# VH-VL binders against Exosome complex component rrp40 (rrp40): the designs that were tried, part 23

Target 1, 240 residues: Exosome complex component rrp40 (rrp40), of Schizosaccharomyces pombe (o13903)
Amino acid sequence: MAEVEEKGLLSYYFPGERIPDSIISQDGSIRLGPGLVFQKKDREEEIVVSKAGRLHQTGKNAMLIDSRTKRYIPATNDQVIGQIISRFAEGYRVDIGSAHIAQLNALAFENVTRKSRPNLNVGSLVYARVSLADRDMEPELECFDATTGKAAGYGELKNGYMITGLSLSHCRKLILPKNTLLQTLGSYIPFEIAVGMNGRVWVNSENLSTTVLICTAIRNCEFMSDEEQIKYCKDLIKKL
Key: E = the ipSAE of ESMFold2; O = the ipSAE of OpenDDE; V2 = 0.75 times the mean of E and O plus 0.25 times the DockQ between their complexes.

## First folded at step 9 (VH-VL)

Design j4 (from g5 with heavy chain K99R; framework fv_solitomab_arm2; at its last look DockQ between E and O 0.01; V2 from the best seeds 0.00; counts 0 for: pae E 7.0 > 2, placed apart)
Fold by ESMFold2, look of step 9:
Structure j4 (fold): chain C 240 residues (1-240), chain A 120 residues (1-120), chain B 106 residues (1-106)
Amino acid sequence: as target 1 above (240 residues)
Amino acid sequence: DVQLVQSGAEVKKPGASVKVSCKASGYTFTDYYMHWVRQAPGQGLEWIGYINPSGGYTNYADSVKGRFTITTDKSTSTAYMELSSLRSEDTATYYCARRYYGSGRYFDYWGQGTTVTVSS
Amino acid sequence: DIVLTQSPATLSLSPGERATLSCRASQSVSYMNWYQQKPGKAPKRWIYDASYRATGVPARFSGSGSGTDYSLTINSLEAEDAATYYCQQYSSYPYTFGGGTKVEIK
């Protein structure tokens, strides 16, 4: 089962959450920036989040919430990578990094019936398409192409390694078939990749060492020119 | 509709070379890996290798490395497999098969097959 | 290389009978696919990712398994199901196929 983990600096907080005492200095006055307020609870004061974002320490005893960290905002026909967080009779609840947890119907796969429906475990990664996006409703996902009804590369992602937190502009470039970095790497080494518009990228290759190197290359090359990417890839391949 | 159309049957002598073509239509040729698989008469399937058409990268099974060359012509959306120094055990039906570039996990379309017969 | 061992090599059964085809891998695999092949024809995508039926595959076909042991089952055999079925692993390179199970109708 997942272990309970303490939330800390740079962790994402929602309004109403309390900042743990383990983060708060006991010495000196505490300065609260935007997104944090003092609040009475019973007989003591607590620091409580007033707007969504990441907790950022700006000085020794100064903190704020950085609301510029964006959730993924679902858009219809986006490709996304999600993690199964729970199962129920009709499908799955899937974390895609959006405000609402997404839904994946057990029948939203190519040529599936109730008797042959998938059995995805909690914690599994899935590559899916957003079929319904509405800011006030739970997003819906499908693991088939909307036009053909065929799997088209959607479905469970097994093995491999996932990196997160990539910018939307980076993901838009990575998802293109002509992406310079991926085509250059693919000219030298075999690998599989799935690019989610939710800032998640999954890579699988012959072994973990190579997979991690590919993931590192993806992170490092966001702002490189095509020529810089080609040179970087060639240098990286020499090390393999 | 996705379609893979292969070149016709060939009869060759030992020591010759053969080049089999696989013409793709109905999809963006450079978005998918092209694999080659062969099947000796009355036998099972043997994976040969693949090419990524957009970058030209190839990979071959260790058991066949050295005699097979897989190439593409992007302008005609055609993949080729060339086998040199033919031996009688190379007698087989050769198939091209499409696979997704990214997270694809299966061969979704196959060519009709090209029989290559190597005889003295 | 991951070796896939299919059994039996041949199944001869009557219409309406239940057929079970086995595929055992030499080590644990993540993805197992099945193809149907009729004589003189190319293989067809049949079962993908262990248990998903390709479009057009009848509901009487089902796939199951994980790790090293996989099965394809035909619940009630029909005449058109006579074919050879191959398993294929796609987890890491190289890709390999099983030797096939030929299903015959008596």
Scores: ipSAE 0.179, ipTM 0.633, lowest interface PAE 7.0, mean pLDDT 83
Fold by OpenDDE, look of step 9:
Formats: structure tokens, C-alpha cells, sequence
Structure j4 (fold): chain C 240 residues (1-240), chain A 120 residues (1-120), chain B 106 residues (1-106)
């Protein structure tokens, strides 16, 4: 699984956290961008985060914290696409593009027991529902429908690509029952799609080229009329 | 077995500072949030703050915000709470508590408590 | 802030009697927990998520409730049940506890 993003995003950091030495190139002088500072502690120099955000590598020895991106604000019952960033005894820490790292209970799946819980890896993608949202708390996720208790499409997303950085409004349009873009594309090409309210969309199709094409269409059609979308899709499909 | 062992009792004057420790054992320290709860003599329990597993994110109750600081030392699996600008109303037994996030959300393990007395 | 009001403040009963402890929240909450605390000791998890008994908790204890109203029931009191019980919500910041109900055995 790959994330389709413009810049290489490594991880989310909070103020006061130390950047691990393992991700810092030792081959030369490190250039710190915004959100990072050198701190001397006990005669050792460490790189500390001064602003909350995502760590970006802008070069071999250049890093910055990107705090300018409009962050998703979790809301209860939102469907979101998250990326597993770490595992702990009771579950997973999940990046959902919010200010806080979300938590996903290992048992928060349909018909899961402690012995049969899914074994997700760091980097895995999950389609989940926000079960708890508070501005001053880490959001919590579940991978089942709150009403039925069924998976209802929630769970691990395998063998696809995730689009990031979509507007929330675009995502809201994509989940509508009669979406011109998705209907048009679907009429030509079979594909799977998960739409998160957090500006992320996951797509899977028969091959990588097709998946990329669909992702491209989704990105480019946000401000197109229905007629324009149809025309654009038809033209794009001809390239296959 | 999971254990949280806290430092001993402290007696301080108003305006002074004290640092309470909570040493964790029997589990991976960096996997769990650590919370702090206090209890004034003869009173109920009051949540006062927590620190995330990485030690980089904290949150505090308004009653202690700006005065109390929670930190961790991963190398020793120890959580700390520094109480500064102590007031008489800070007299309490302070507990560290591990937060469980599995089949429920609760404090599953508690330290034995550290009594901090603030008196003139 | 979510205020949890427990009632009664003190409950004095004889062995074998039924005890009902109430916890009312100022607004709807989820993930209500109960803790048992004996004098000079740290609280112990007792009931979690409104109705689940923690490991080692006797079957005579039960929890129920939803929304704003929660209760802990002891069907047949034993001497060892003498303690203060606190409800706690984990729904929103700040996390809050009830004032506690002291259960005394006559």
C-alpha cells in the first residue's frame, strides 16, 4: 500500500518531542526548518519539536514540521481513513490527519476476540469510524457500524492507494449516492473506493495504472461541472 | 506483574516545589498513557493530568495547569509530576494510574500514592 | 465540565442486604467506570463500561445504566464490601469522578 502525496510525510510530532536519531542522517550538517530546534541537554545536542505537526524531509539532511496544513477535526461517527503508526498492547495508534493521534482498539472489529484480533502492521491503512471525539482528547476509532455491530466496510484496506490532501467538501460530495464522477468511472472500470471525511480516499482496481488513473480523476474533478467531469473521464479512459 | 511504585511522602511549604515519581514495571512503559489523580484528605478523587506514551504530549486540569508538569523517563520507565507553586489546597495523596484501552477505558493499575502536605 | 453526582453519600446496611448506588451525570456520558477504595489504599477498578466486572470482582456486584444515569448494585452485602465507591467518566475532558458513596456494613 502506498500513500499518494506530494511530499514525503514521515510522522506526526508534538511539541517537546525529540526527533529520533534513527531518522536523522549522520552524513553531514542537519538543517532544521520551521518547527524544529536544537536543544542542549547534558552536553548532548538533540533535535526537539517546537510546533505540532508532521515531519517532512525536504532533503537528505533537511527537515521541518509542517503545521500549516488544515487539520481534520474529528467528529463522532465520521468515517475516516487512517494509517497505523504504532502498535501497543491494546491496539493501534492511527494517524487520521488530526491534531491528535487516534487510538484503535484491537477488539474494535466485528466478531473479534482477543485471540482472533486482526494483526495490523505499521503503515497499514484502516477504514474506521470515529467513536469518540473531543478537542482535548485523542480520538478513538472503531471498525464496525455503531448500530448494527457489523463491519459494514470498515477494517483494513489492502492492495490499494490512498489519496491524501483532498478537501473535506470534495470528500463529502464523493460519498453522495449519485456522484457523477464515480458513476461515470464505474461505468467503464470496476474499482473499490473508501471515502474518509478526513480528506483521504482509498482506491483499488485491477492494476496499478488504472488505480492511478482513477486517483488522478478524483483529484482533478473537484471543481468541474457534471458535464465537464463526464467529458474528462471519457477522455481519460481513452488513454488506457 | 504490572506495578506502579511511587516515591515517598513529602512535606513542603507554600510556594515550594516537589517532584513525585512513579516507577512502572511489568509492562512496556511506552505503550500506555499515564495519568495522575489526587485525593485530598477525606475527600474524593480528582483527575489532574496525563502524559502520552511518547512523553511529548500532556494535558492538565485547570486547577493545576501552569503549576504542575508531567514528564517521563523512558530509560527508567518512570513518570514524574512536578508540583510547583504549592498551595495548601494541594495537600493530597497523589496517585499515578495507567490507562487501559481495550475492552474498556479505565485506570487498571494504580500506584500506592504519595502524600504531599503543604503547610506553613 | 461533566459533573457526576453520587447518591447516597453514605449507605449503612446489614450483611445480606441489597445496596444500590447511584451516579448521575450532568450530561450524557459513555464509558462509565466504578472504582472501589478502602481506607488507606489506592482505588481499584471495579466496574468498567457501565456493566462489566473487573477481574476478581464478585458476581454479587453489577453495574447498569446509560446516558446520564448509572448504578452499581450489590445483591447481598458482605463485610468485605465496606468501602467507598467512585464513578468516573471518560467521555470528555476533563475527566471527572463522582463524590463517592461510602458503604458501611452494620
Amino acid sequence: as target 1 above (240 residues)
Amino acid sequence: DVQLVQSGAEVKKPGASVKVSCKASGYTFTDYYMHWVRQAPGQGLEWIGYINPSGGYTNYADSVKGRFTITTDKSTSTAYMELSSLRSEDTATYYCARRYYGSGRYFDYWGQGTTVTVSS
Amino acid sequence: DIVLTQSPATLSLSPGERATLSCRASQSVSYMNWYQQKPGKAPKRWIYDASYRATGVPARFSGSGSGTDYSLTINSLEAEDAATYYCQQYSSYPYTFGGGTKVEIK
Scores: ipSAE 0.019, ipTM 0.575, lowest interface PAE 5.2, mean pLDDT 89
ESMFold2 (binder alone), look of step 9: mean pLDDT 92; pTM 0.931

Design j5 (from g5 with heavy chain Y57W; framework fv_solitomab_arm2; at its last look DockQ between E and O 0.48; V2 from the best seeds 0.00; counts 0 for: pae E 10.6 > 2)
Fold by OpenDDE, look of step 9:
Structure j5 (fold): chain C 240 residues (1-240), chain A 120 residues (1-120), chain B 106 residues (1-106)
Amino acid sequence: as target 1 above (240 residues)
Amino acid sequence: DVQLVQSGAEVKKPGASVKVSCKASGYTFTDYYMHWVRQAPGQGLEWIGYINPSGGWTNYADSVKGRFTITTDKSTSTAYMELSSLRSEDTATYYCARKYYGSGRYFDYWGQGTTVTVSS
Amino acid sequence: DIVLTQSPATLSLSPGERATLSCRASQSVSYMNWYQQKPGKAPKRWIYDASYRATGVPARFSGSGSGTDYSLTINSLEAEDAATYYCQQYSSYPYTFGGGTKVEIK
């Protein structure tokens, strides 16, 4: 096992972001570790971040994203953010950060039939509810409210960025009706948010810079007092 | 059940002001944006503005910017739109429509509409 | 601003026929919705995010499209489907609606 010497932390990245060629093009060969994938865009191959975290360079021409993700244990009725990892005839396999890959039926959406089922791609993000959680079984997901049958915000998460590796306690605080951080940010900036109980948060806003700023605030404010959060947000907004 | 109930029809002269209300019930008011859309008689729909769930951020279409003001009262779960410096072209039915703060970019519930007529 | 062009402006068909409504955007959009409006009533969410039917929408309705081209299809028209259908983009400010397609049943 070649002793991979960790060269250090380069920067923090969010899913969907491209790794600059200046970082990766030292030699013609690169080894991608966790959190990095090859993507084709406009007939060119690029390295894209699949998990939020810090970029580390390990060994010669090797990189990975350190997301510090804790393993999530699925519970029934938890809202979670997942990533589509594969498609099969009846639905999708979804990574929700648990020991087992979850399953999402193609019909598990609001008022969907076989003819009108969503066509999700590998790598797509979904906001879903855990409909079945068993220690010995693959979790099952649904993209509708169990009581009303309505979407209720569940479904594909298009655009935006996903934060990973948040503490469960932080996520629980974020879903509270009176969250100081989100209220403060919302008073300055319009944005969309989905909070998963699996330590993941999705954010979308008018532009990339704003989205990144909001995500940064969400990550950094976990241990701040309300007063500190307000001050921090105000200072961040000045950068826009 | 989710309901958006708007105030009654208004008739105003050019240059006057009017305030339309949209009372929300059956859901958590602060979890949704409130948008406003208008429809001139016999015409299509026109988006004119919105207010965020906290009530601290608004955006307006250029056609109404500087003249229209959207506000909220959280204590009564009511959104307001004040139309000032009214013009004949502002004659329309005005709808409030909610949009969830989370995923999904659509208007799921609409008010019944408020007709504002501007005539000399 | 993103301009949405709907065609045709009016569609008159008989019960049981297939209707196809088009919505073309002046630039690529990520979020396209359809609303149904009957005379004297508020619009109702009908199709959201290009292809999802809202609760209560019959299976004969379907939505499709991506980029700049979107469509709403009614597989077999019923009398109750007579309405004006509007497409709407939520991709960029300002949010805009199409001019609408009026569906009439003969």
Scores: ipSAE 0.006, ipTM 0.507, lowest interface PAE 10.1, mean pLDDT 88
Fold by ESMFold2, look of step 9:
Structure j5 (fold): chain C 240 residues (1-240), chain A 120 residues (1-120), chain B 106 residues (1-106)
Amino acid sequence: as target 1 above (240 residues)
Amino acid sequence: DVQLVQSGAEVKKPGASVKVSCKASGYTFTDYYMHWVRQAPGQGLEWIGYINPSGGWTNYADSVKGRFTITTDKSTSTAYMELSSLRSEDTATYYCARKYYGSGRYFDYWGQGTTVTVSS
Amino acid sequence: DIVLTQSPATLSLSPGERATLSCRASQSVSYMNWYQQKPGKAPKRWIYDASYRATGVPARFSGSGSGTDYSLTINSLEAEDAATYYCQQYSSYPYTFGGGTKVEIK
């Protein structure tokens, strides 16, 4: 119906999107690098994106998805949301979206010992604080407040829903106790939230449907004025 | 040091009302939800409801709707719980408890409790 | 509402014995807390998120479980452990508590 401009090289693609024929070379076979796969649909062969990123042409008839844009740069005392990717001798390797995989010591929790330390599974989400940040070193994380030693909301994030890719400016506003959107939504809906300075936000509420609506509101409000946020929230609540 | 200090014990007759205070110190009052929980003599704990001091909104358990009112005074960092039309079954110890806004999933500090006795 | 059923209602054990307190939820829950309450005092946060001990809780306490079945274990019971222990879920409103397990030292 409405005309929409076609994406090209260096455009951002999401998993499931098809690569337009207009950027595919006629001269020989096409070689696919990481992030792209061939998919057969209705007797035709399509190139489909398998991971998010920007499309690059890396040589004659060769292309890939570059997922390395917008890496998180760790800063000491940042709150982050990480995902456990593996366990090592004294803790966990945690993806926080940075150039280096972060480390979370198994003893970096409130009131734990070697015998009572947590048992976190691969794929679990954690809310943590960056305790060591250096450009050329693996970041270190802790699941307690630096001053009090108490958990203070850090630790495993069970259930809920996580969104990613939020700007640092947006996250700085969301982490404030007096955030207009969160205060307005909270007037109607009980929920829990964790805001990571790595562009990740986790929400949990009474059910998944409501949780996803809250996450959608958070993502959509970035450039709204306070008045726009309040009106948006009231309209959204009618859908509940 | 975080402290929640509640008002003193109350003895009331049926049909009266009571207002219990909970003064917070040692933290930014508007950063945390304040919950109220009651415990009848020899019984377990019953959640009453909460207030978000930043926005003033409240939520109450269905079993207690209509008679409880939870409020705050930001200038004194104090939360209040008022219960009207008192009945003998309202005899209980009433606790305020702090819950963190956002990822907080526990009551980390409790007031000392306020005993309300309803008798003729 | 999510109903939490604690068992047993009372445990009477000698010092040094191992105590196991059970909490069963009427449906799967995300997180389970445990509170300790001594007579005349407010509850204290004891175990959070099923298995983590709060500050000042002795290492002899441990929590475990997931889904609908949770437990609190005290290895080598001590006199100071005499109290009532409540489980509590907080992933949806209303927040509900179990009926409690009273631990007594013979």
Scores: ipSAE 0.005, ipTM 0.543, lowest interface PAE 10.6, mean pLDDT 82
ESMFold2 (binder alone), look of step 9: mean pLDDT 91; pTM 0.912

Design j6 (from g5, 78 letters changed; framework fv_acimtamig; at its last look DockQ between E and O 0.02; V2 from the best seeds 0.00; counts 0 for: pae E 19.9 > 2, placed apart)
Fold by OpenDDE, look of step 9:
Structure j6 (fold): chain C 240 residues (1-240), chain A 120 residues (1-120), chain B 106 residues (1-106)
Amino acid sequence: as target 1 above (240 residues)
Amino acid sequence: QVQLVQSGAEVKKPGESLKVSCKASGYTFTDYYMHWVRQAPGQGLEWMGYINPSGGYTSYAQKFQGRVTMTRDTSTSTVYMELSSLRSEDTAVYYCARKYYGSGRYFDYWGQGTLVTVSS
Amino acid sequence: SYVLTQPSSVSVAPGQTATISCGGHNIGSKYVHWYQQRPGQSPVLVIYDDSYRPSGIPERFSGSNSGNTATLTISGTQAMDEADYYCQVWDSSTVVFGGGTKLTVL
């Protein structure tokens, strides 16, 4: 299995993006693996990414998206990071890394009306709460706290970067209070973070280099002791 | 309120490289493909290629393969187009153009253009 | 490669109807988009998906597409409509522009 490259660049795709015909229409036929679907768009059919990741060719006429993520099983009240893959009149279809694409109603935000609802675009990231979870149905999302009705940090995630493919266990550890890694990093660098139970973490900081550094630390420290994490962070900070 | 503001005019010599920037504002930058189109003096529009929202994929017209590089910086909402090994024939106004969101395959917003003159 | 063919120029008297054609093999199976470019300005989308007008485009602009020809029609042509017009389609992973048509309002 090899990643598809364009001019030496590895192709990374987000849900909703079209796979160019130049890549997939070599012999007029293609077998779609995970992360790819046929979609009818206006007058023509196209191959669309349904899961974020790298495009891989697994055979002469076979391709898939490798997200390096374990499949997330939605649970009610889980906070998740999703990516908008399509828009419709009532809201959005959102990839949350589960078997089913989730739905986010356009009104499922704090103090919104039909006229004031957020206008999200395909590819946008959202921090949301799973309001309905059924293994045989599409999950439903809301961008407010179920108890208070307030945004409580839910909503569109702008200007940051999303880490994908984290273990669910690692994400669970990251949301715990007094997390050694995050506290250590925060003591040196100001940053924003959203942790999803679906193996995704969003980070935003003052600049790209810093954000990448933080993301790298989050990814690499999963199996480190507290002491190791502290040392690792200190060493990383020196590189700034 | 969508705006695409490009870098200023440039004068280059044959063999050099040009790099034009396109700063986007008024919309979610990371949601849209950006294309580059150029126009030689008195000539028509010529498509150069595009870069996807993530920046992880680019597609270039065959004519420019090997010479053109498109990149984007999310932190500054800026897309870049670099063209190397310049020739006199590369004298043109270069435009960035946003592809419409969704199923549409047209360009709804254009930059003001950047004139690049290649002369000895 | 896919090719779009436009007339080099079209002339029309003020108030009359201007018609600009865009020819392409089986172009009716593709969505055609049209751009207006006034001298010294950037292109502006005037028709998308064969026949739809963006916000701010006058109703006198219309489009159609069938068979091997797409058509941009400007009814009640005004002096301000004098410009170059380009048709555009997608072919596979490639954007294709027509050669452009200079519309002169006499």
Scores: ipSAE 0.008, ipTM 0.491, lowest interface PAE 8.7, mean pLDDT 88
Fold by ESMFold2, look of step 9:
Structure j6 (fold): chain C 240 residues (1-240), chain A 120 residues (1-120), chain B 106 residues (1-106)
Amino acid sequence: as target 1 above (240 residues)
Amino acid sequence: QVQLVQSGAEVKKPGESLKVSCKASGYTFTDYYMHWVRQAPGQGLEWMGYINPSGGYTSYAQKFQGRVTMTRDTSTSTVYMELSSLRSEDTAVYYCARKYYGSGRYFDYWGQGTLVTVSS
Amino acid sequence: SYVLTQPSSVSVAPGQTATISCGGHNIGSKYVHWYQQRPGQSPVLVIYDDSYRPSGIPERFSGSNSGNTATLTISGTQAMDEADYYCQVWDSSTVVFGGGTKLTVL
């Protein structure tokens, strides 16, 4: 499977998720604000999310969930990266970071029939196109181009590393055919990339350390000029 | 109809270079990575590397690093593989093979092969 | 580097089922693809992603993959199936082929 960046402070959480120990202060008693509760699991106490939102630290020993942070709002024909959360005979339920879990039909792939459908596991990443976006309905996804019926880069993203939380304007720049950062990095390092309009980017390269470095470059370049991006890439190559 | 048509057979001497072409038709050339695979007489398939024709980015198998160069010409939908400092063990049939788009990591179409004989 | 192991040859009587194995450490976690190569011809994809047939490949070809072994199965084997068969995976941005299996139909 692809690896996903571990959630931290300011990440988006859903009810039932556990807050990682790496975020929790070990000095003194911790105070939980709205959206967080203590729960027992086995012989341990853990902090779990009780309402959807982003984790916000309000003091050294105080945290809460900020539910004002916007989720991805699906739009028809958006390219998105989703994670399979459950499967059934006719398809998959896919997390794309929206308010509703998306649906991906098992036949929504190039050249797929009932006998030749894909076998995606829970936790797998998929690159897909939003085929139906309605505020009152679960979004629907397809892993083919609507006009040609070809896969066109859609489908399972095996191996690699995904980062999240990128702005829409940043993602729009990254999908441009001649993006300066990606062309510059590609001249030094072989890699594959998928960019989702839901603020998710997946990269795969020779090894994890190089892949993470590329992902860091992508995150850091948002407000750089073309010249700054070229210089930044050259500096990063020295770190390899 | 997808086709990969390779250049004709060649006879080379040790120390020379070979350059094989592979012309693609029947699909959008820049949407698919192109790989090169060779096969010595009576032997199995040996992967050499690939090129992404949309940007020209390449990756080579470690065995061939420093001797192989892959290029493309998008105006003619053609990829090229050049292998330098030829030895007798480079005698093989050289194939271009199209990688399926996206996360598919298999070769759905192959060229007819180009026999290159390296003999002193 | 990752290694795929195939038997050098398999012999089968016409009409019987041929089984060609492809061994690799935890190969069940990878997608396995199979190619047929008739004498003097280019390889042809016969199975992709463990078990799927491309258009034009007879239903008597099937595949499976679990644990440390992937398997190509040809039921009702015919003389025209006599060929070399290669398994292939993608590992760490590298393409790996098995050594090939010569299928003989006696």
Scores: ipSAE 0.000, ipTM 0.411, lowest interface PAE 19.9, mean pLDDT 84
ESMFold2 (binder alone), look of step 9: mean pLDDT 96; pTM 0.966

